# Ledger of designs, part 163: VH-VL binders against NAD kinase (nadK)

Target 1, 268 residues: NAD kinase (nadK), of Syntrophomonas wolfei subsp. wolfei (q0aze0)
Amino acid sequence: MKIILVNNRFKENTEKKAQEIAGQLSALNVEVIIDNGLDEPYAGTVDFIMVLGGDGTMLRAARRYGQRAIPVLGVNMGTVGFLSNIEINELAEYLPLILREEYSLEARMMLEVAVFQQQSLLTRVFCLNELLLRSNSPRMLSFALEISGQKLEPYRGDGLIVSTTTGSTAYSLSAGGPIADPQLDAFIVTPVASHIINKRPLVVSPEREISLHLLEEREAIIGIDGQIKMDFGAENRVLIKRAPHPLLMVNLKAKPFFTSIDRSLQRQ
Below, E stands for the ipSAE of ESMFold2; O stands for the ipSAE of OpenDDE; V2 stands for 0.75 times the mean of E and O plus 0.25 times the DockQ between their complexes.

## First folded at step 14 (VH-VL)

Design FF1 (from X16 with heavy chain T28S I52V T104S; framework fv_ixekizumab; at its last look DockQ between E and O 0.80; V2 from the best seeds 0.72)
Fold by OpenDDE, look of step 14:
Structure FF1 (fold): chain C 268 residues (1-268), chain A 122 residues (1-122), chain B 112 residues (1-112)
Amino acid sequence: as target 1 above (268 residues)
Amino acid sequence: QVQLVQSGAEVKKPGSSVKVSCKASGGSFSSYAIHWVRQAPGQGLEWMGGIVPILGKADYNQRFKGRVTITADESTSTAYMELSSLRSEDTAVYYCARGHTWKSSHGYFDYWGQGTLVTVSS
Amino acid sequence: DIVMTQTPLSLSVTPGQPASISCRSSQSLLRDIGLNYLHWYLQKPGQSPQLLIYLGSDRASGVPDRFSGSGSGTDFTLKISRVEAEDVGVYYCMQALQTPLTFGQGTKLEIK
C-alpha cells in the first residue's frame, strides 16, 4: 500500500506530524510519500491521500491530485474548516479502517478552469472551491458573463466568483453567496461588490459552461482557490466547466454539514 | 439495517439475455461495491463481477467472455447484472452482495440478496 | 486465477464436538500491510450465503465465539469449537486479494 501525506511545509506542526505519521505507516509496511508543496506532485500510483492541515491544504491537494481517482482524507490539525473529516487525534482510531479500505466516499464536483490568450490556452486548472475574477485596481471592472452561450447583461463591480457547492462556504459566502449542499452539483456565481445592488448570485447547472472576459482595458486578476494568482486582461478569456472527475473525499466520520455550519463559521 | 432485494425468478431460452436487479436500502449505495455471485444447482459459488457505483467502473470475471454487463443506478440505489447468450449451464441462483470496501477487490461480502433463480431451458 | 482448495468437502459431526475446515490458496493471500484477504461464508440450507469470518480471523457481527478463523499466507483454518444443529450448511472460503474473486469448493457440514 502506498499513501501520500500532504502537508504544508510552512507549518512546522504539520511537517512534524507528517514525519511522525510516515514513520508509523512505514512500520506497518506502508510506503509513504510526503508532499509538503515544495516539489512537483508525485506522479506514481497511490492508494490513498491523507491531507494534514486545514482547508487550504486540502485545496492544494485537490488541485494537485484531484483529477486522479484517489481517495482523499482530510485530517484537521487544529484549524476550523469544512473539508476535514477527522481530527488528528482520531487518526489512530481510524487507521485500521484506512488500511482495510473500509470507508465511504463522497464525490465533490470540481471546476475545470481554462484561461486563454485569444484562442491559445494559457493554463488549465482543476480546483475544488472557486475561480475569482477581480480588479487589480481601485476601479471597478466591466466584464461579460456568458452561460452556455447566453450573454448576460454586462457586470460592473469589483469582480465575480464562480464556485462549486463545496466552495459555497468559502469566499463566495463572504461575498454574499448562498450556502449550498455539498452533495449537490452546481455552479454558484456570486458578484463581488457589484454597482448593481440587485445583482444576485446565480445557481447554475453543472452541465452548463461559464465564460468571462473583460469589456474594457483594465488590469484584473484571476484567483483560484485563493492560492493561485495570474494577471487577466482584455485579451484573455476564462472558461469554466465541471471537471470531468470529482474529488473523492473519504468519509470515515459522518459530519452533519448543516447543523455544523454556524459553529464552523463562528470559529473562522 | 442494510438490505439487498433482488428481482424475481426468470425463465429464459438459450441464446436470450437476462437482466437481474438488486436494490439496496438501509445504507450507502454509491460508496461500496456491489458484486454478483452465482450458484448452479448443487454447485459452489462463482464470482461474476462487481461494480463501484460512485466510480461507475465494473470488473468482470473473464471466464464469462464478455457476456456479463454490470451497471448501477445511484438515483435508485439499484445494481443490475445482465447475462447474454444464455446457455443451459447458466441455470443458477444469482446473488448480489455488498462489498465492505469501495473497491472491487479486497472486500468481503457483508450483505447478500435473497438470490434470483434463472432457468435456461429450451 | 487464485485457486482455493477446501478440505474436507464434507464432514459429519456429532453435536457438541469440534469441527475443522481447511482452506488452501495457490498463492499467498497475505498483503504487505499484514492483512490476509481470506473470508469465510456459511450458506445454510435454502438460504443465501452469510459472512462468517473476514480477513482470516475476524468474526462477523452476530457470529458466535465458537467460530474462529486462523492461518496466514496460503493455509487457513475455520474451527467450530462445539458444533450445533444450526451450524449445518456449506462453508466457503473466498480470496479477495485479486480479481477474479474465487471461492473454495465448499465444505458441507452435517450433523450425525
Scores: ipSAE 0.704, ipTM 0.861, lowest interface PAE 0.9, mean pLDDT 93
Fold by ESMFold2, look of step 14:
Structure FF1 (fold): chain C 268 residues (1-268), chain A 122 residues (1-122), chain B 112 residues (1-112)
Amino acid sequence: as target 1 above (268 residues)
Amino acid sequence: QVQLVQSGAEVKKPGSSVKVSCKASGGSFSSYAIHWVRQAPGQGLEWMGGIVPILGKADYNQRFKGRVTITADESTSTAYMELSSLRSEDTAVYYCARGHTWKSSHGYFDYWGQGTLVTVSS
Amino acid sequence: DIVMTQTPLSLSVTPGQPASISCRSSQSLLRDIGLNYLHWYLQKPGQSPQLLIYLGSDRASGVPDRFSGSGSGTDFTLKISRVEAEDVGVYYCMQALQTPLTFGQGTKLEIK
């Protein structure tokens, strides 16, 4: 059996704990690959991914591994969030179930984001929470949104968020979007500081294709999960659709979303 | 309180096909592989194949690969097995069973349907 | 394909006496993490199969302590310490290490 341990290289406590857990797993003849963010993603075959940390570490794991159909377990290291399933001090208790594959999975929709320069594909990335289009200057943007070829009236404001339901509690919420049940598949399209009154958040079928481009020459940025950014200009277009595979989140312990929602939001 | 309920008995002629349903209740459907096992009269158990709903793929015993189709409908929590080009030796009880895991290997079958008798006779 | 061989194929036992059933696989069923992907089922007359033992030695919920599984790798044994009338049926081992999943031929247990 081979497991990837994902941690945050910039937090000494998580790196030390990752080494301790790797030792425990190795004693059980489990091969462990540590991904602390310094190296390229591990390309070989693995059975399981264990994320040590908060939602940010899970977002990195999802971008690196989410399209590979590998179970991913979130292990909380003391930071309250939405994407952990068990606490670090419970790991030894649950380890036999992990090895026996006695757990359920919850699918979480991901976005596939393709950025073009003119007609040429520039890059393709995947994300768990959201794509953000925003101005990179004091000036607002004028941009076009198309949903499955249907052109909406132009947008004017600071930008736009295209979120999954998982991302509904992240930046989309701060920008006025709804909290969504993460078991639903949908896009949530949330304007950022729109100057047009009729531009309200939209909830859109996951089968739709979403396209964005600028209507004026302006300096803009595409942000991915709040962790990756790319320059975006008038020669660019971005295409957003449901990713081919969901993130497969491991469920060992019942974590009811609705009864914990206020507590999780207060810490964020 | 997981339960698997199968469709009723069928009598079929050689050369036709049969489609057996297996409706799951009382638990998650997508997280667990649904397997099909048949038993001819007086004979042992034979695995036909299974489907992993969360991955959207089926695996087949190569003995049946060209004749069996296994599908799942997540909206109704129902798996289906269709066997075509029926022969008299296909007369058997067909069971569905739930594996404890999300993949088609490694699973033990903790819940079984009641079985569906398919009789192939002229 | 992994071939599963059970012995004996038929067994007559006086109530209260022990019974033992052997299952042999053509390849090791032991994974490097120490788990054997071998499972045992009982099919009582007129019923669907039911899980008895999983992962070589773990008893399924509701299975009496008189049933035990042992063995590793290629050789596995199901034991019943004291056979009762309710134990009549056909016992199957199944490997689940890899697809296609395969069963032994079955062992019919009868009461003398």
Scores: ipSAE 0.691, ipTM 0.869, lowest interface PAE 1.8, mean pLDDT 91
ESMFold2 (binder alone), look of step 14: mean pLDDT 91; pTM 0.946

Design FF2 (from X16 with heavy chain G27Y K57R, light chain N36T; framework fv_ixekizumab; at its last look DockQ between E and O 0.86; V2 from the best seeds 0.80)
Fold by ESMFold2, look of step 14:
Structure FF2 (fold): chain C 268 residues (1-268), chain A 122 residues (1-122), chain B 112 residues (1-112)
Amino acid sequence: as target 1 above (268 residues)
Amino acid sequence: QVQLVQSGAEVKKPGSSVKVSCKASGYTFSSYAIHWVRQAPGQGLEWMGGIIPILGRADYNQRFKGRVTITADESTSTAYMELSSLRSEDTAVYYCARGHTWKTSHGYFDYWGQGTLVTVSS
Amino acid sequence: DIVMTQTPLSLSVTPGQPASISCRSSQSLLRDIGLTYLHWYLQKPGQSPQLLIYLGSDRASGVPDRFSGSGSGTDFTLKISRVEAEDVGVYYCMQALQTPLTFGQGTKLEIK
């Protein structure tokens, strides 16, 4: 059996725990590949992915491995997030179930993001939470949104978020988007500081294709899951669609999604 | 309570096809593989294939030479097995069964349908 | 394909006496993590098969403790310590290490 163990090298607690857990797994004759973010993603066949840390580490694992149909387990290391399933101190209790494959899966929609320069594909990435288009200067953007070839009236403002339902509790929420049940498949399109008040957030079928481009020469950026940044100009266009495969999240312990919303709303 | 309920018996002519349904209830349909097993009269059990509903991917026993198509409809929690180019040797009871895991390998079959008799006669 | 060979093919047992059924695989069903992908089913007369033993030795829910499974790598045994009238049927082993999943030929258990 082969497992990828994903951690964040620069959070010292997670690196130490990753080595400890790798030792425990090796004692059970599990082959462990550690992915701390420094090297290229492991390319070989694996049975399971274990993510040690918070939501940010899960987002990286999803981008690296989410299209490979591998079960992914989030293990919380202290900071409560939306994407962990069990706590680190519970891992020993659940290891037998992991090895016996006695768990359920929850599918989480991902985005496929293709950025073009003129008509040439520049890059293609996958993400779990959102794509952000935003201004990289004090001036507002003027940009076009197309949904399956249907051009909406131009947008003006700081930018736009195209989010999954999983990402509805991330940046999209802060920008005024709705909270969505992550078991639904949808795009959530949320304007950022729109000059035009009638530009409401949109909930869009996952079968649609979403296109964005600038209508004026402006300095802008595309952000992916808050972790990848790329420059975006008037010569660029981005195309967004549902990724071919969902992230397969492991469910060992029931975690009611809606109680975490209550906590977040109380904290403001 | 977990249940697998199959479609009724069918009588078919050689060269035709049959599609057997398996309606699942009492559990999260997409989390578990559904397998198809047949049993000819007086014979043992033979695995035909299985489907991973969360991926829409099916795995098949090559003994059927591509005559089997296995599908799933998550919205109705129903799996289907279609066997084409029927021969008299395909007369059997066809069972669906739930694997304990999401994929087609490693699974033990903890729940079985009642079986569907398919009779192929000239 | 992994071939599963089951012996005996039939067995007549006096109630209260033990029974033993062997199953052999053409290759090891043990992964080095300690799991054996060998399962046992009982098909009672006129019924669908039902799970008895999974992963070599674990009893399914509701299975009496007079049923036990054992074995290593390629050789497996299902034992019934004291046969009861309700144990009549055909017993099958199945490997699930890899697709295609394959069954033994079956062992018919009858009461003498």
Scores: ipSAE 0.703, ipTM 0.865, lowest interface PAE 1.6, mean pLDDT 91
Fold by OpenDDE, look of step 14:
Structure FF2 (fold): chain C 268 residues (1-268), chain A 122 residues (1-122), chain B 112 residues (1-112)
Amino acid sequence: as target 1 above (268 residues)
Amino acid sequence: QVQLVQSGAEVKKPGSSVKVSCKASGYTFSSYAIHWVRQAPGQGLEWMGGIIPILGRADYNQRFKGRVTITADESTSTAYMELSSLRSEDTAVYYCARGHTWKTSHGYFDYWGQGTLVTVSS
Amino acid sequence: DIVMTQTPLSLSVTPGQPASISCRSSQSLLRDIGLTYLHWYLQKPGQSPQLLIYLGSDRASGVPDRFSGSGSGTDFTLKISRVEAEDVGVYYCMQALQTPLTFGQGTKLEIK
């Protein structure tokens, strides 16, 4: 059996714990690969992914490995978040189930984000939470939103978020988006400080495609999961689709999502 | 309680196809593999294939040389097994079974359907 | 494919007496992490197979302690300490180390 431990090299406690867990797993004849973000994603075949840390680490893991249809377990290390399933002190208890592959899986929709320069593809990224388009200046953006070829009225504001339902409790929430059931597949399109006061978030079918482009020469950026940043200009287009593969999140411990929302949000 | 309920008996001509259904209940359908096992009259058990519902990915016994198609409908918690180019040797009771893991390997069958008799005769 | 070989193929046992069935695999069923992917099933007359022993030695729920599984590597044994009338049927071993999953030929247990 081969397992990837994903942690954050900038968090010393997760690094130490990753080494400790790696030792424990090795003692059980499990081959362990540690991914602390320093190197390229491991390209070999693996059976399981453990994410040690918080939501940020999970997002990175999802982007790096989510399209490979590998079970991903979030192991919380004392942080507040929505993407961990068990606590670090529970790992020993659930380890036998992990080794026997006796766990439930939950499919979480991911975004496929494609950024173009004219007709040329610049980059394609899969992400678990959201794509953010925002101004890189104190001035508002004017941009076009199209949904499945339907052109909406031009948007004016600081930006726009296209989020998964998983990402609904992330930046989209801060921008006034709705909290969505993680078991539901949908896009959440949330304006960021729209010039139109009553501009409401949109809940969009995962079968549709979303496209964005600027209507004027302005400096903008695209952000992905709050971790990837790239410049976005008038000659760029972004196309957002449902990713062809969901993230397979391991569900060892049932978590009451809706009853825990208030508690989780108050802790942040 | 976990239950697997299969479709009724079938009588088919050689060269035709048969599709057997397996309705699962009492558990999270997408979290466990569904397998198909057949048993010819007076013979032993033969694994045909299995599917991972959450992925829609199926693994097959290559002995069937592509004649078997296994599918799953998560919305109805139903798995299907279609066997084409039927032969007299395909006369058997066909069972669906739940794998105790989400994978098609490394698991055991903890629950079985009641079986579906498929008779292939001219 | 992994070949599973059971012996004997049939046995008649007097009620109250013990029974033993052997299963041999063409390759080791022991995974590096220490799991043994050998399972036992019983198919009673006119019924679907039912799980008896999984992972070599663990009894399924509801299975009497008269049944026990043992063995390692390529050689496995199912034992019934005291055979009862309800134990009549065909016993199968199965490997789940790799696909295709494969069964033994079956062992028919009858009462004398």
Scores: ipSAE 0.846, ipTM 0.925, lowest interface PAE 0.7, mean pLDDT 94
ESMFold2 (binder alone), look of step 14: mean pLDDT 93; pTM 0.954

Design FF3 (from X16 with heavy chain I52V S105T, light chain D32E D58E; framework fv_ixekizumab; at its last look DockQ between E and O 0.91; V2 from the best seeds 0.78)
Fold by OpenDDE, look of step 14:
Structure FF3 (fold): chain C 268 residues (1-268), chain A 122 residues (1-122), chain B 112 residues (1-112)
Amino acid sequence: as target 1 above (268 residues)
Amino acid sequence: QVQLVQSGAEVKKPGSSVKVSCKASGGTFSSYAIHWVRQAPGQGLEWMGGIVPILGKADYNQRFKGRVTITADESTSTAYMELSSLRSEDTAVYYCARGHTWKTTHGYFDYWGQGTLVTVSS
Amino acid sequence: DIVMTQTPLSLSVTPGQPASISCRSSQSLLREIGLNYLHWYLQKPGQSPQLLIYLGSERASGVPDRFSGSGSGTDFTLKISRVEAEDVGVYYCMQALQTPLTFGQGTKLEIK
């Protein structure tokens, strides 16, 4: 059995814990790869991914490994979030179940984000939460939103978020988007400080494609899961689709999503 | 409590196909493998294949030489096994079983269907 | 394919007496993490198979403690400390290490 431990090298406590857990797993004849974000994603085959930390670490893990059908377990390291399943102090209790592969999985839709320069692909990223288009100046953006080839009225505002249902409790929520059931596959399209006051968020079928491009020569940025940033100009376009594979999140412990929303939000 | 309920008995002609269904209730469906095992009269158990619904991936016993097709419908929590080019030797009771893992390997079969008799005769 | 061999193929036991069934695999079923992917099933007359022992030695829920599984690697044993009338049926071992999953021939247990 081979397990990847994903942690954040900038958080010393997670690094130490990763080493400790690695030692414990090795003692059980489990091969362990530690991914603290310093190196490229491990390219070999693995049986399980354990994410040590918070939602940010999970998002990174999802981007790095989500395209692979590998179970991903979020282990909370004392942070508040929506993406962890067990607490670090519970790991010892659930470790036998992990090794025996006695757990259920939840499929979480991911985004496939493709950024183009004219017709050339600049980058393709799979992400769990959202794509953000945002102005890189105090001035509002004018941009075009197309859904399955249908051109909406031009948007004008600070930006736009396209998120998964998983991401609905992230930046989209702060921008006034709806909270979505994570068991539902859908796009959430949330305007960021729209010039049109009544511009409402859209819930869009995962079967559709979303396209964004600027309508004027302005500087903007694309943000992915709040961790990846890239410049975005008039010569660029972004295409968003449902990723071909969902993230397989391990469900060792039942977590009541709707009953815990208030508590989770209050702690953020 | 988890239950697997299979479709009723079938009588088929040689060369035809049969499709047996297995509906799961009382538990999660998508993240557990569903397996098909058959038993000829007076004989032992033979694994035919299995599917992991959440992955849409099926594995097959190659001894059936591509005659078996296993599918799953997550929306109805139902797995299907289709056996084509039926022969008299295919006369058997066909069982579906839940594997206690999200893989087709390693898991044990903790729940079984009641079985479906398929009789192949001219 | 991994070949599973059970012995004996039939067993007649007096109620209250012990019974033992052997299962041998052509390949080791022991994983490095210490798990044996060997499972035991009982098929009572006219019924579907039911899980008896999993991972070589773990009793399934509801299985009496008179049943026990032991062994590792290629040699496994199912023991019944005191056979009862309700234990009549065919016992099967199954390997789940790799596909195709394979069963032993079955051991028919009868009461004398």
Scores: ipSAE 0.796, ipTM 0.905, lowest interface PAE 0.7, mean pLDDT 94
Fold by ESMFold2, look of step 14:
Structure FF3 (fold): chain C 268 residues (1-268), chain A 122 residues (1-122), chain B 112 residues (1-112)
Amino acid sequence: as target 1 above (268 residues)
Amino acid sequence: QVQLVQSGAEVKKPGSSVKVSCKASGGTFSSYAIHWVRQAPGQGLEWMGGIVPILGKADYNQRFKGRVTITADESTSTAYMELSSLRSEDTAVYYCARGHTWKTTHGYFDYWGQGTLVTVSS
Amino acid sequence: DIVMTQTPLSLSVTPGQPASISCRSSQSLLREIGLNYLHWYLQKPGQSPQLLIYLGSERASGVPDRFSGSGSGTDFTLKISRVEAEDVGVYYCMQALQTPLTFGQGTKLEIK
């Protein structure tokens, strides 16, 4: 059995704990690959992924491994968010169930983001929470949004968020978007500081394709999960679709979304 | 609490196809493998294949590949097994069973359907 | 394919006496993590199979403690410490280490 153990290289507590857990797993003849973010994602086959840390570490794991249909377990290391399932001090008691594969999976929709320049694909990335288009200068953006070929009236403002339901509690919420049940598959399109009357958040079928491009030459950035930045100009467009595969989140311990929502938001 | 209910008995002619359904209730459907096992009269158990609904992927016993199609419908919590080009030796009871895990290997079958008798006669 | 061989193929037991069924695999069913992917089922007359023992030795829910499983690797045993009339049926071992999943031939248990 082979497990990837994902931690955050900038948090000393998670590195020490990752080594301890790796030792325990190795004593059980489990092969452990540690991914602290420094190296390229592990390319070989694995059976399971453990994420040690908060939602940010889970976001990185989802981008690296979410399209590979591997179970991913969130293990909380102190700050309770929306994506952890068990606490670090519970891991030893759940480990037999993990080894016996006695758990269920919950699917979480991901975005597939394709950035183009003059019809040529520049890059393709996946994300769990959101794509953010924003201005990178004091000037506001003028940009076009198309949904399955349907052109909306132009946007003017600081930017736009295209979020999954999982991402509804992240930047989309701060920009005025709704909290969505993560069991739903949908896009949530949330304007950021729009100067246009009636640009309200939209909830969109996951079967739609969403396209964005600038209508004026401006310095802009696209952000992915608040962790990746890319320059975006008038020669670019981005196409957003539901990713081919959801993130497969491990469920060992019941985590009721609705009764915990205030606590998770305050702790995030 | 988990229950698997299969479609009723069928009588088929050689060369035709049969599609057996397996409806799950009382638990999570999508992340557990649904397996198909057949038993010819007076004989032992033979694994035909299985599907994990959340993955949308089926694995087959190669003995049946080309004649067996296994699918799942998450909206109705129902798995299906279709066997084509039927022969008299396909006369058997066909069972569905739920594995305890999200993959077609490693699983123990903790819940079984009641079985569906398929009779192939000329 | 992993071949599963059961012995005996039939067994006639006086009520109250022990019974023992052997299951041997053509390949080891033990993973390095210490788990044996060998499961036992009982099919009572006219019924679907039911899980009896899993992972070589773990008793399924509702199974009486007179049933026990032992063994590792390629050699496994199911024991009934005191056979009762309700134990009549066909016992199957199954390997789940790799596809295709395969069963032993079955052991028919009868009361004499």
Scores: ipSAE 0.684, ipTM 0.863, lowest interface PAE 1.7, mean pLDDT 91
ESMFold2 (binder alone), look of step 14: mean pLDDT 92; pTM 0.950

